# VH-VL binders against Probable molybdopterin adenylyltransferase (moaB): the designs that were tried, part 17

Target 1, 163 residues: Probable molybdopterin adenylyltransferase (moaB), of Methanocaldococcus jannaschii (q57631)
Amino acid sequence: MHKRIKNIKYAVVTVSDSRYNDLIKGKEVDDKSGKLLKKELNAKVYTIIPDNKNMIKGIVEHIVEFFDVDCIVFTGGTGIAERDVTVEALKEIIEKELDGFKIIFQKLSYEEVGFSAMLSRAMAGIYKGKIIYALPGSVNACRTALKIIKEETGHILGHLREG
Below, E stands for the ipSAE of ESMFold2; O stands for the ipSAE of OpenDDE; V2 stands for 0.75 times the mean of E and O plus 0.25 times the DockQ between their complexes.

## First folded at step 8 (VH-VL; framework fv_recibokibart)

Design e3 (from e1 with heavy chain D54Y; at its last look DockQ between E and O 0.83; V2 from the best seeds 0.00; counts 0 for: pae E 2.5 > 2)
Fold by ESMFold2, look of step 8:
Structure e3 (fold): chain C 163 residues (1-163), chain A 122 residues (1-122), chain B 108 residues (1-108)
Amino acid sequence: as target 1 above (163 residues)
Amino acid sequence: QVQLVQSGAEVKKPGASVKVSCKASGYTFTYYYMHWAKQAPGQGLEWIGEINPYSGDTRYNQKFQGRVTMTRDTSISTAYMELSRLRSDDTAVYYCARELDWGDYEGWFDPWGQGTLVTVSS
Amino acid sequence: QIVLTQSPGTLSLSPGERATLSCRASQSVKSYYLHWYQQKPGQAPRLWIYGASSRATGIPDRFSGSGSGTDFTLTISRLEPEDFATYYCQQYGSSPYTFGQGTKLEIK
């Protein structure tokens, strides 16, 4: 019987070498999925980082220390290529993994793309009382994940804060 | 079946405008970006720009900025590209194409419309 | 702007031969954003390979794509008469999105 937390504060982090390179060169960045997440979650923090483990772990620590957010949502870097390190980086810091998120996301993805859903490595976990989601980089993958995130994040936070 | 059907060929004089339509069927029109590309006779493909059919937001190749306008009508699942101040080197086949993505894979075009030949002659 | 340079410009081969088509990017492109199209005269382009290596629906298994970073390859293991066409690579790594200039695969 846990209370559902309301008015959840989100941070959104896009993980992409190319979008980061555009950003530091002063170009306007075409970050379709990051902007979708920012808008749909009314994110308090939005930033873009490269596909780098230390930067992924570092941005989590920075956001937790300096921003009042309940949840961090990553998009990008969840595939199987060598530069896809978001899941690996987060697994090095996550205290508890929420395996149910991965399973539900893969089920919904399977219904959309069939066996190619095997290539998805979306995850969620707990770190210092915050929820961290890692999502694939495409707009449609983020739209699918938003169904889960919007429905369940407040419930999960309720459990975390009551013990 | 997923289809993109474009409007018919057009012959225009220099200085005129042309508006090409692209009617989508067989999928949710507002969920996928629509792109436009140019192919001049005997040449390769050149990206013109894109439109988000949901919001109407556009992004154009700088080469076409100031002359191209992309719009859509969601009630009939149709995208439009208008090219103004036509000149002879605008003679080309113009294609619409739907952007697809899944997972971490992004930005391929499938399907393409059949193409619209625009001829600019005096 | 990412420039895609395809080589050779024209490749003349006979049915049964192996074809190798190259696409080189002016800067690194994640393989998920590199795609290939086939186009025959008078027709629209058709998606052939997406994400550098994944065949589109209905594409024969004699076609394979590979590569990473700046170098990408489309290989046809044993050419069939219907394979003679122009092939384009395309990138989604950075706007403006670009195509290579094409490789025309023609019968010798």
Scores: ipSAE 0.485, ipTM 0.836, lowest interface PAE 2.5, mean pLDDT 92
Fold by OpenDDE, look of step 8:
Structure e3 (fold): chain C 163 residues (1-163), chain A 122 residues (1-122), chain B 108 residues (1-108)
Amino acid sequence: as target 1 above (163 residues)
Amino acid sequence: QVQLVQSGAEVKKPGASVKVSCKASGYTFTYYYMHWAKQAPGQGLEWIGEINPYSGDTRYNQKFQGRVTMTRDTSISTAYMELSRLRSDDTAVYYCARELDWGDYEGWFDPWGQGTLVTVSS
Amino acid sequence: QIVLTQSPGTLSLSPGERATLSCRASQSVKSYYLHWYQQKPGQAPRLWIYGASSRATGIPDRFSGSGSGTDFTLTISRLEPEDFATYYCQQYGSSPYTFGQGTKLEIK
């Protein structure tokens, strides 16, 4: 059995056109999910970006290059709307997808909201030895995902570093 | 069994303050943001602000900024909205409402309190 | 702020007829942030549609929501007597969160 990594360092990125627009206008930003994740994960890095594929990929590269984090957690942009591109963006860079995460998360979502769970997506994967999560934008969805992240991220990192 | 029960009607004079309570039951009070809305007689709904019952953090509509204070008592699952320097146009029914969301869907209110009528008259 | 304009202000129809209520936003609102409420006189608002097109629990299937961008619609396929009320749209896309001025659906 692989050793679980302790003291995991997180980055949190909110993906939202509306929140980003408020941000660049100098308005107070209502980012409940991002703030929840930041607090619960004691994230070293926190930011908000718009629903843009290049910016999503770019922020991953930036965080990987300039910050010492083990895991990057995205929230937002995982629906089926035209601007929901978080999953598609991350799939372009992810080296190895953790299929189990979206399956488990979707199951938990189904238990909460039934078939509407199909309208929201999530994913997890590996990029340059780091774990990346993509979560829905709601606080409740993030709360549910945090159960998985808090419990299993250290285990996954152990496998990455020893395997 | 989720419900929000608000305090009774208030009659105030201009310049006074009013504090409305909203007692929550049937769910974990600190897990959901609480919002407040104003509805003047025969008019639509106006958002006043929100509070995070866990942290106590608040966000107010600028229209009410400086006159509204939202607080909570987690020990009794109760949210409070205080409006100061009351004027005649503050006469309205005030509602508390729980914020819900799921997946990428965000920011709908369910349920609502029964409302509290505040009458401001000289 | 985002202004939501509902039309018509008053809609007079008879039971059995089709009702179409419009909500237009001053700027684009993501469908996930657009919601509808029903309110009857002397009562608190009640959630009716969330995320533009999802019926709240217990809401009959004669109600449907649609739309995207700046144009949203609430449709009642066949009006029942209990459907006559005021309907409000609400956006959660940007603070301050705002409501439409409401459409009063009254019996003809």
Scores: ipSAE 0.503, ipTM 0.862, lowest interface PAE 1.0, mean pLDDT 94
ESMFold2 (binder alone), look of step 8: mean pLDDT 95; pTM 0.962

Design e4 (from e1 with light chain K30R; at its last look DockQ between E and O 0.86; V2 from the best seeds 0.00; counts 0 for: pae E 2.4 > 2)
Fold by ESMFold2, look of step 8:
Structure e4 (fold): chain C 163 residues (1-163), chain A 122 residues (1-122), chain B 108 residues (1-108)
Amino acid sequence: as target 1 above (163 residues)
Amino acid sequence: QVQLVQSGAEVKKPGASVKVSCKASGYTFTYYYMHWAKQAPGQGLEWIGEINPDSGDTRYNQKFQGRVTMTRDTSISTAYMELSRLRSDDTAVYYCARELDWGDYEGWFDPWGQGTLVTVSS
Amino acid sequence: QIVLTQSPGTLSLSPGERATLSCRASQSVRSYYLHWYQQKPGQAPRLWIYGASSRATGIPDRFSGSGSGTDFTLTISRLEPEDFATYYCQQYGSSPYTFGQGTKLEIK
């Protein structure tokens, strides 16, 4: 019997230039992965930012300072293209990387799409006692990650608070 | 085997409505958006709209906004598209297609249904 | 609305020849959101290339896709008889999602 935190408070951040542009123009924003994460995690915070390192780092600091959340989940900007900077930005601030998350995510992705999974990235890390996840921007990738996040986040938080 | 099977061909009069069904099998129906597309005789493909089978939320191409309704029945894994106030230029094959994605790649369609011919004539 | 313009409209070639099909977008589309389909008469479209350059399962390596921004291409290095069909590009970059008007690849 091990402790699992059950009432986890989440923030969801979508990283997408195109969806951010829709947002600032006052258009209806079609953020399928962000909506999925918001619903499935009952997120208390949901926002959209552009593919920009300083915005990614800044939103982490803002959420940590001003919102009562245990976990921040990013979706988007995790590919290998030049504009994909989410993983790189978060690596500049995380205190401990949870390498196992990346490995398990890629294994599950491989089972779904084969070798093409190597073009998709994910990351998790610890920052100021909170868990930060970075997920690819697609609904399928987020659904795959949710299997891990729902099963293990409470367990990880339990260990963080007991240590 | 992932499969989309559509209802049979229909012949309608101008001003009528048609409701095309698309039955999904071989996958979790509520996990993937369903799209509909039109192909008029001798022409290319035109996107009509989409539905989230989980929530029922829809988004339509504005060309169809006042005449199309997309619904679903999750108990039988079936999506529906209804087109009202039919006119002769609605004569076309109508396809359903499942949206796929992985990683940061989004929005291709696989598989497609076999198509439903709707003929609007007097 | 992002308009996809394919060229040429019809491409007449013989088996063994190289085909190059173009898709131009009216505004920039990330490669992640640009896809290609093959359609033969009387059949539904079939996914051929996704993400501008990735072949769908079972698609021969004589097919290759490339491009970024507003300009995308589908190349068939050595035409086989079964490759004669209509090819469509499709974008997911902005709603409404759109298809090109198609390039019909036909036997001379």
Scores: ipSAE 0.516, ipTM 0.837, lowest interface PAE 2.4, mean pLDDT 92
Fold by OpenDDE, look of step 8:
Structure e4 (fold): chain C 163 residues (1-163), chain A 122 residues (1-122), chain B 108 residues (1-108)
Amino acid sequence: as target 1 above (163 residues)
Amino acid sequence: QVQLVQSGAEVKKPGASVKVSCKASGYTFTYYYMHWAKQAPGQGLEWIGEINPDSGDTRYNQKFQGRVTMTRDTSISTAYMELSRLRSDDTAVYYCARELDWGDYEGWFDPWGQGTLVTVSS
Amino acid sequence: QIVLTQSPGTLSLSPGERATLSCRASQSVRSYYLHWYQQKPGQAPRLWIYGASSRATGIPDRFSGSGSGTDFTLTISRLEPEDFATYYCQQYGSSPYTFGQGTKLEIK
């Protein structure tokens, strides 16, 4: 059995046009899910970006290059609307998708809200030895996902580092 | 069995302060933001502000900024809204409401408290 | 702030008729952040539709919500006596989280 990594370093990125618009206007930003994730994961990096594929991919590259983190957690933009592009953006760069995460998350979501669980599309994958999660924008969805992230991220990292 | 029970009606004079309470039950109090809304007689709803019951962080409508203070007591799952320097136009029913969300859907209020009538008169 | 304008202000209909309530936003609001509430006299508001088109628990299927951008609609396919109330739309797209002025659905 692979050794679980402790003291995981997280980055948190909120994907939201509305929150980003407030940010660049210099307004106080109401980012409940991002703040929850930052707190619960004790994230060393935190930022907000709009629903833009290039910016989503760009922030991943930036964080990977300039920050020592093991995991990047996105929240927002996972729905089925035209502006929901978080999953599509990450799929363009992810080297290996962790299919089990979205399956487990959807199951847990279904138990909470029923068929409406289909309206969100959480995912996880590996990029340059780091774990990337994409979560829905709600606090409740993030709380549900945190159960999985907190329990299994260290185990996944152990596998990655041992080859 | 989720409930929000608010304190009773208040009668105040102009310039005074009023503090309304909202006791939550049936759910984890610190997991959900609490909002407050104002409804003047025969009028619509107006958002006053919100509080994070876990951290105590607040956000207020600019219209009420400087006169409203939201607090909470986690030991008894109770949120408070205090409005100072009361005016006649503060006469209204005040509601507390729990914020819910799911997936990418955010920011609806359910349930609501039964409301607290605050009357400001000379 | 985002202003929500509901129309009509008052809608007078009879049981069995179709009701269409409109909510127009001064700025674009994502459907995820547009919600509807029902309020009867002397009572607190009650969640009715969330995310523009999702019925709250216990809400009959004769109620439906639709719309995107700046135009949203609440439709009642066949009015029941208990449906006559005031309906408010609300946005969570940006602070302050404003409400519409309400549409009063009254019995003709």
Scores: ipSAE 0.744, ipTM 0.914, lowest interface PAE 0.7, mean pLDDT 95
ESMFold2 (binder alone), look of step 8: mean pLDDT 95; pTM 0.963

Design e5 (from e1 with heavy chain L100Y; at its last look DockQ between E and O 0.89; V2 from the best seeds 0.00; counts 0 for: pae E 3.0 > 2)
Fold by ESMFold2, look of step 8:
Structure e5 (fold): chain C 163 residues (1-163), chain A 122 residues (1-122), chain B 108 residues (1-108)
Amino acid sequence: as target 1 above (163 residues)
Amino acid sequence: QVQLVQSGAEVKKPGASVKVSCKASGYTFTYYYMHWAKQAPGQGLEWIGEINPDSGDTRYNQKFQGRVTMTRDTSISTAYMELSRLRSDDTAVYYCAREYDWGDYEGWFDPWGQGTLVTVSS
Amino acid sequence: QIVLTQSPGTLSLSPGERATLSCRASQSVKSYYLHWYQQKPGQAPRLWIYGASSRATGIPDRFSGSGSGTDFTLTISRLEPEDFATYYCQQYGSSPYTFGQGTKLEIK
């Protein structure tokens, strides 16, 4: 029996050059996936950053240092384009990758879109006792990931704290 | 079988309002944004706005701001677009369309409703 | 707002010929957010290509899309009679979302 942690505290970080640019110009920000995650996870922290490795790594360190959260969820920047650096940035800091998350996410995505699921590079990992998820930027991908996150995050945290 | 079925054609006088319906079937209505677009006779497509069927939140093209209202009834999986203070250049076919996405690819419209012709004439 | 300019406005060709349709954006659009639709008279638009280069379900492989930044192209390698229609590009990169004015592909 593994103790399942309840009332998990989340941070949500949207990674998008265009949404970040809208934000700093004072425009209305059209961040559908970030707002979905914020609502569904009742996130304590929600922010938008550009597609920049140093800012991705920096926001993780800042949240871990100054906020009481168990889990950080990134959305966006997981594709294959040059500016899609979220997975690469997080791999530079995670201590252990949760390969099972990627596999399950890809299976669910394949059932929805077939071979095009290959272009999704979602991941999860452990950093300083926290779980970090990196999700694609679309609302549908985030809904798929939420099924996994809501079901398993408390279980994973239970293992992490009982080890 | 994902489908959007719109209400029938309307004829209106300038200054009146019109409310077009779009009934969704074959998918979870509240999971996908609904969009509306205008196509005047012989012209291209123009985005009017969107609604989140779950929350009811809307975003409108500024060109239509103040004259358009988008609503929905989740109990019958139906979205609505109301356009007020009609002018002759509002004569067009109006389409609803479901926003779809996967992975990091976002924001195409599939499927579209069959369209609703609104004619504004004196 | 991002303006999409399609060229040519009208393209007159015969079945069997190759067609090349252009869509130019007034500012850079990520390929992930650039989509193409086909529309025949009296019908609703139909998704044809999404993310600049990915064919929608059931679209024949004679259709291909390409491009990035501000320049996008839809190519039909060998025209079939059913391919004669109007094609629109669409962007999701910035609200208001916009369509190109269309390229009418008509039989010569």
Scores: ipSAE 0.459, ipTM 0.819, lowest interface PAE 3.0, mean pLDDT 91
Fold by OpenDDE, look of step 8:
Structure e5 (fold): chain C 163 residues (1-163), chain A 122 residues (1-122), chain B 108 residues (1-108)
Amino acid sequence: as target 1 above (163 residues)
Amino acid sequence: QVQLVQSGAEVKKPGASVKVSCKASGYTFTYYYMHWAKQAPGQGLEWIGEINPDSGDTRYNQKFQGRVTMTRDTSISTAYMELSRLRSDDTAVYYCAREYDWGDYEGWFDPWGQGTLVTVSS
Amino acid sequence: QIVLTQSPGTLSLSPGERATLSCRASQSVKSYYLHWYQQKPGQAPRLWIYGASSRATGIPDRFSGSGSGTDFTLTISRLEPEDFATYYCQQYGSSPYTFGQGTKLEIK
């Protein structure tokens, strides 16, 4: 049995064109999901970026290079709209996908909203020994995901460091 | 069983203040943002602002900025909206509404309170 | 702010007919942030459609929502007597969050 890692260090990244536009205009940003994740995970790093594949991949590289975090949690851009590219962006860099996360999360989503759960494409994976989550943009979705993240992230990290 | 129950109708004079309450039940009060909306007689809906019941953080429509104050008492799951320096055009039904969302869908209001009529007349 | 313009202002139809309500935004709104409410006289608004096309719990399948960008539509395939009310669209794409001025669906 692998040792569960304690005191996990998190980064939180909100992916949203609307929130980013407000940010760069100097307007107060209404990022409810990002704020929730930051608070609940006591994140060391927090930022907002637009729905851009290169910026999504870029922020991962930047955080990995300059910050000591164990896990990066994205929220937003996981739907099926044209600008929803969070999953596609992360799939280009993820070394190993954790399929179980999206399956479990989708099941929980189905229990809440039924077939509409198909419209969300949350995912998790490994990149350079770190865990990356991509969550939907809603506060409730993030709250649901936090149950999984808080319980299992330390266990996954234990496997990564010993395996 | 989720419901919002608002305080009763108010009659105020111009220049006075009014404080409307909204008591929540059937869900975790601090988990969901509470919004307030205004509906003048025979008119549409107008967003006033929101409050995070957990932190107390607020965001107001600029139109009401400086006259509206939103607060909450978590011990009794109650949100409050106070409107000061009342004028005749403040006469309206005021609603509280819980913000709900799921997946990538965000920012709809469900449920709504039954509304509170505020009449401002000299 | 994003202005939502609904049309027509009043729609007079008979039970059994098809109703089409329009909501146009002054700028693009992500479909996940566009919602519809029904309101009857003397009552509070009630969530009807969320995310442009998802029916709220208990809403009959004769109601449907569609659209993207700046144009959104609420359709009632076959009107029932209880469907006559005022319908409002609302956007959550940008603060301040705004409503359309409403479409009153009345019986002809």
Scores: ipSAE 0.774, ipTM 0.919, lowest interface PAE 0.7, mean pLDDT 95
ESMFold2 (binder alone), look of step 8: mean pLDDT 94; pTM 0.955

Design e6 (from e1 with heavy chain Y33W; at its last look DockQ between E and O 0.87; V2 from the best seeds 0.00; counts 0 for: pae E 2.7 > 2)
Fold by ESMFold2, look of step 8:
Structure e6 (fold): chain C 163 residues (1-163), chain A 122 residues (1-122), chain B 108 residues (1-108)
Amino acid sequence: as target 1 above (163 residues)
Amino acid sequence: QVQLVQSGAEVKKPGASVKVSCKASGYTFTYYWMHWAKQAPGQGLEWIGEINPDSGDTRYNQKFQGRVTMTRDTSISTAYMELSRLRSDDTAVYYCARELDWGDYEGWFDPWGQGTLVTVSS
Amino acid sequence: QIVLTQSPGTLSLSPGERATLSCRASQSVKSYYLHWYQQKPGQAPRLWIYGASSRATGIPDRFSGSGSGTDFTLTISRLEPEDFATYYCQQYGSSPYTFGQGTKLEIK
């Protein structure tokens, strides 16, 4: 059976060295994509962490252990530069990758920007009964991903919980 | 086509206020942050601040905090910047610019408005 | 605040020569957040290079951008008369967003 789960509880995690540094120095933090995701998903958890593999993996474990959320959404650190480690970090812990998300996201991105879409590395996966999304750090990329996330997350969770 | 058209040049006395408009066309106005920048005669570019046209949320360069107010009217796709308590060093061209992003790339400005010359003179 | 320092302030060259414009940041900036603009007198700035190395639509391939961390470069392989202008770098790495003070590329 494929019941669609309602009232999905989200955590949002922004991955950015510069935004994290602003945060710990008490500066005003310019986190447009994270704030968009927080608002649009009515996130119960919102935090900013640096571009660091151990921090990414650690925050997943902490959220799964101590918060009642169904889904964790990362934004940032998904490019091809050396310090972009979000996808790599999450691949070290996810149990199953949801290839369909990547394919659909890349298709929508290609329709928007053409060949430059090949530089986008969004992904999704399953970890301990939760869905983890990794999104690029820009507002436009997050807006595109939100169309998919809002429509399909409840459906995916329904399948996952049927066994 | 995508363009930003600004209001015309203004001459003001010290202590007055000025409100510059920036009308957007050719794209979804509420999807992209709008920025404002100052360029004094013969000088470089200085970021003033930004507004989210959807929410109205703003962020200002601390240098201008307390004297600048950014607003918008989504019904006519127009952003505004008001600068108060004008002084002679506010004489400059003021530009609006749309922030673009794509994928992991963020925060370049395209297009820019044509600029609005504000002259502050006794 | 991230300070962008461009060098040289003025660069005097002839058409056909190679130009190298430098932009140095006071702290590391991801290349994704470093952008270049061209401005001619009496005109608004125009996007030239975004993300340190990607040319905006319609920008000739004689323009190339490179760099990472704190050091970024705009190179023009063979100057044409239309290339003489002022070039600004801009960062989006941390608010307030800042521009370099500009490099004026002028005809000798």
Scores: ipSAE 0.479, ipTM 0.830, lowest interface PAE 2.7, mean pLDDT 92
Fold by OpenDDE, look of step 8:
Structure e6 (fold): chain C 163 residues (1-163), chain A 122 residues (1-122), chain B 108 residues (1-108)
Amino acid sequence: as target 1 above (163 residues)
Amino acid sequence: QVQLVQSGAEVKKPGASVKVSCKASGYTFTYYWMHWAKQAPGQGLEWIGEINPDSGDTRYNQKFQGRVTMTRDTSISTAYMELSRLRSDDTAVYYCARELDWGDYEGWFDPWGQGTLVTVSS
Amino acid sequence: QIVLTQSPGTLSLSPGERATLSCRASQSVKSYYLHWYQQKPGQAPRLWIYGASSRATGIPDRFSGSGSGTDFTLTISRLEPEDFATYYCQQYGSSPYTFGQGTKLEIK
């Protein structure tokens, strides 16, 4: 059995046009989900970006290059609206998708809200030896996902580092 | 069984302060942001502000900035809204409301408290 | 701030008729952040539609919500006596989280 990695270093990125617009206008930003994730994961990096595929991919590259983190957690932009492109953006760079995460997350979501769970599309994958999560924008969804992330991320990292 | 129960009606004079309470039950108080809204007689709803019951972080409508203070007592699952320097146009029913969200859907209020009438008159 | 304008201000209809309520935003609002509430005299508002088109628990299927961008609609396919009330739209896209001025649906 692979050894679980402890003391995981996280980055948190909120994907939201409305929050980003407020940010660049110098307004107070209501980012409850991002703040929750930052707190619960004791994230070393935290930022907000708009619903833009290139910026989503770009921030991943930037964080990977300049910060020593093991995991990047995105929140927002996972719905079915036109501007919801977080999943599509990450799929373009992810080297290996962790299919089990979205399946388990959807199951947990279904238990809470029923068929409406279909409207959000969480995912997880590996990129350059790091774990990337994409979560819905709500605090409740993030709280649900945190159960999985906190329990299994160290185990996944153990596998990655042992080859 | 989730419900918000607010304190009773208040009558105040101009310049005074009022503190309305909102006691939550049937859910984990610290998990959900609490909002407050104002409804003047015969008028619509106006957002006052919100509080994170866990951290105590608050965000206020700029219109009420400097006069409103939101607090909470987690030991009794109660949120408070205090409005100072009261004036006649503060006469209204004030509501507390729990914020809910799911998936990418965010920021609807359910349930609401029964409301607290605050009357400001000389 | 985002201003929500509801129309009409008052809608007078009879039971059995179709009702269409409009909520127009001063700027684009993501559908996930647009919600509707019902309020009857002397009562607190009650969640009715969330995310532009999702009925709250216990809300009859004669109610439906639609729209995107700046135009949102609440539709009642066949009015029942208990449906006559004031309806408010609300946005959570940007602080402050504003409400529409309301549409009063009254019996003709």
Scores: ipSAE 0.660, ipTM 0.897, lowest interface PAE 0.8, mean pLDDT 95
ESMFold2 (binder alone), look of step 8: mean pLDDT 95; pTM 0.962

